VH-VL binders against Large ribosomal subunit protein bL21 (rplU). Designs and how they scored, part 32

Target 1, 133 residues: Large ribosomal subunit protein bL21 (rplU), of Prochlorococcus marinus (a2c733)
Amino acid sequence: MAEKPAAKPKAAAAKAEAKDQSDSYAIVEASGQQFWLQPNRYYDLDRLQAAVDDTVTLENVLLIKDGKNDTTVGQPYVKGASVELKVMDHRRGPKIIVYKMRPKKKTRRKNGHRQELTRVMVQSISIDGKALS
Key: E = the ipSAE of ESMFold2; O = the ipSAE of OpenDDE; V2 = 0.75 times the mean of E and O plus 0.25 times the DockQ between their complexes.

## First folded at step 22 (VH-VL; framework fv_dargistotug)

Design g7f (from g6a with heavy chain S31D H54D, light chain D50K; at its last look DockQ between E and O 0.18; V2 from the best seeds 0.00; counts 0 for: pae O 11.6 > 2, placed apart)
Fold by ESMFold2, look of step 22:
Structure g7f (fold): chain C 133 residues (1-133), chain A 120 residues (1-120), chain B 106 residues (1-106)
Amino acid sequence: as target 1 above (133 residues)
Amino acid sequence: QVQLVQSGSELKKPGASVKVSCKASGYTFTDYWMQWVRQAPGQGLEWMGWINTDSGSPDYAQGFTGRFVFSLDTSVSTAYLQISSLKAEDTAVYYCARSEWELLGYFDYWGQGTLVTVSS
Amino acid sequence: DIQLTQSPSFLSASVGDRVTITCRASQGISSYLAWYQQKPGKAPKLLIYKASTLQSGVPSRFSGSGSGTEFTLTISSLQPEDFATYYCQQANSWPTFGGGTKVEIK
């Protein structure tokens, strides 16, 4: 699943000084994918096994940008970092039609597939239990 | 044809309660989230929160976490806003609006609004 | 909360004029911005979502642009029916609205 463009544009570190703590974010790894997460934003992730209104914690944090122009890079993960998510909804994604062509017979077979998604709200980004937002 | 029809205007005294209804038609009610927005006389728009019409789970904007309750009756495709302990400052037009799941937070169809007047 | 600041708060223009309204966000919101038109006594009407996508049935004289923190609604040739108040609204997080821009036609 590719990251949505909803993530903050790749802002240069110099521009972070012009903005308050509200520009904090974390880059996390989930299921071999990377997500650019900002506080108080929702994202659609691969299905999580949690109920609506549950809190889920992600700990595989590759990078944390503090709005005060601090950047912490993990090796591979930032030690003690976490992102708290609130589960908002579960649903199946749009139906994706997969065509199977039979070259010699020139036939087409239609297969449907839907990705299972969990919508989450980012509640906080923390290092060593201290929230950045 | 998508339509959101709200209940009629209300005149209430301070301390009373009011329940505004928003009946949806022309689409599958549980496929769209329902929003509540208020507009005090002569003022701008203020988002109050939303409710997941499939699960019934609401989220409230800051400042609306106390006296304001969102609820649903999916059997009649209707969302409700209840306001308790009414104050004069609650005088406003209250709108319901919907959001497509893929476009949560964009309000593509709105109810006509319900004027709630709170006076001594 | 993400604060949206609209400018101008009020403008007066003639039929046929090009009108530009700006909206500034207190933090980056990518392209997650909507524009609404509200006429007196009526509910708001969605004009543009995702900063630049026209809602179905909206005349092509309306256009939106911008990303990040700066956004613009443009009416290329103002018509008498465009007298209204215009609101920006971000959908990047918990929705918030701008203060509005009242457009009056001379």
Scores: ipSAE 0.420, ipTM 0.762, lowest interface PAE 3.2, mean pLDDT 85
Fold by OpenDDE, look of step 22:
Structure g7f (fold): chain C 133 residues (1-133), chain A 120 residues (1-120), chain B 106 residues (1-106)
Amino acid sequence: as target 1 above (133 residues)
Amino acid sequence: QVQLVQSGSELKKPGASVKVSCKASGYTFTDYWMQWVRQAPGQGLEWMGWINTDSGSPDYAQGFTGRFVFSLDTSVSTAYLQISSLKAEDTAVYYCARSEWELLGYFDYWGQGTLVTVSS
Amino acid sequence: DIQLTQSPSFLSASVGDRVTITCRASQGISSYLAWYQQKPGKAPKLLIYKASTLQSGVPSRFSGSGSGTEFTLTISSLQPEDFATYYCQQANSWPTFGGGTKVEIK
């Protein structure tokens, strides 16, 4: 009675879970400008009325791309879409010298301007309360 | 002309402290962020953090908390990096760098660097 | 943090050669990439920002391209003064640098 050789256990191919580098992003409207936002990234927006470490939610999302999934384009906004931002710091932009010409008076006024900015970190992008991966 | 001039090379023993200065000139000091970048011998560039020159608020990169302190003396347009409890692994050239674009975080002007050597 | 991978780490080239250095980001960084040149014993020098904008005073033989996760620095015709280490840096998050690319004389 020839003993049937024990079948060598098939080595479980470790599926290298390709960490889906989430190419997820949202285009949002904030302060009349459009921003390309990605999770865990920093951006300077116009001064927000929030404290440092506060969470701010942007709802004016124009477009969402969820990794390899289809792009959702809003009309004008993606319904149910939101971006959560953490306020990191309040900043002043570089000094911009603005020359205002007064044509009738031949006078040039030189004004310095520093834009008030808020550094934010994108915590999450979500649709209908579900965070994008 | 925009210039960042750093203090001279330092030789320290383990456990000592060092304070590197970065004096800015040729521009309004408080209009730009100051960055600190470390470069170990024969290694690449490592961002340590930045300081808001207007508010004095620092942010530190991961791994540069605790022993590393950014400070300012705005009266003399100078930024400082203090390192306490020095270790051999702290041996590096330390650079200060100005951000050209506060919005974007690019470094347009650099100090000449300060070599800090930590040796027994 | 966003990791930047430069390739190659070392490059041997001759004067007049076209040199290409790549920088890959672990995440999309839009166009928020800079390139720096560093010579031995000197501070880094900004060459390019916003992926493709040439810094003032930088020779036109330097160019940058790319968006998202893939970026390239090109030197159209390598000059003797271009032998250096080049670093990419992203500004879309906490600043991070690539590992560098040393361009050496062949």
Scores: ipSAE 0.000, ipTM 0.610, lowest interface PAE 11.6, mean pLDDT 86
ESMFold2 (binder alone), look of step 22: mean pLDDT 94; pTM 0.953

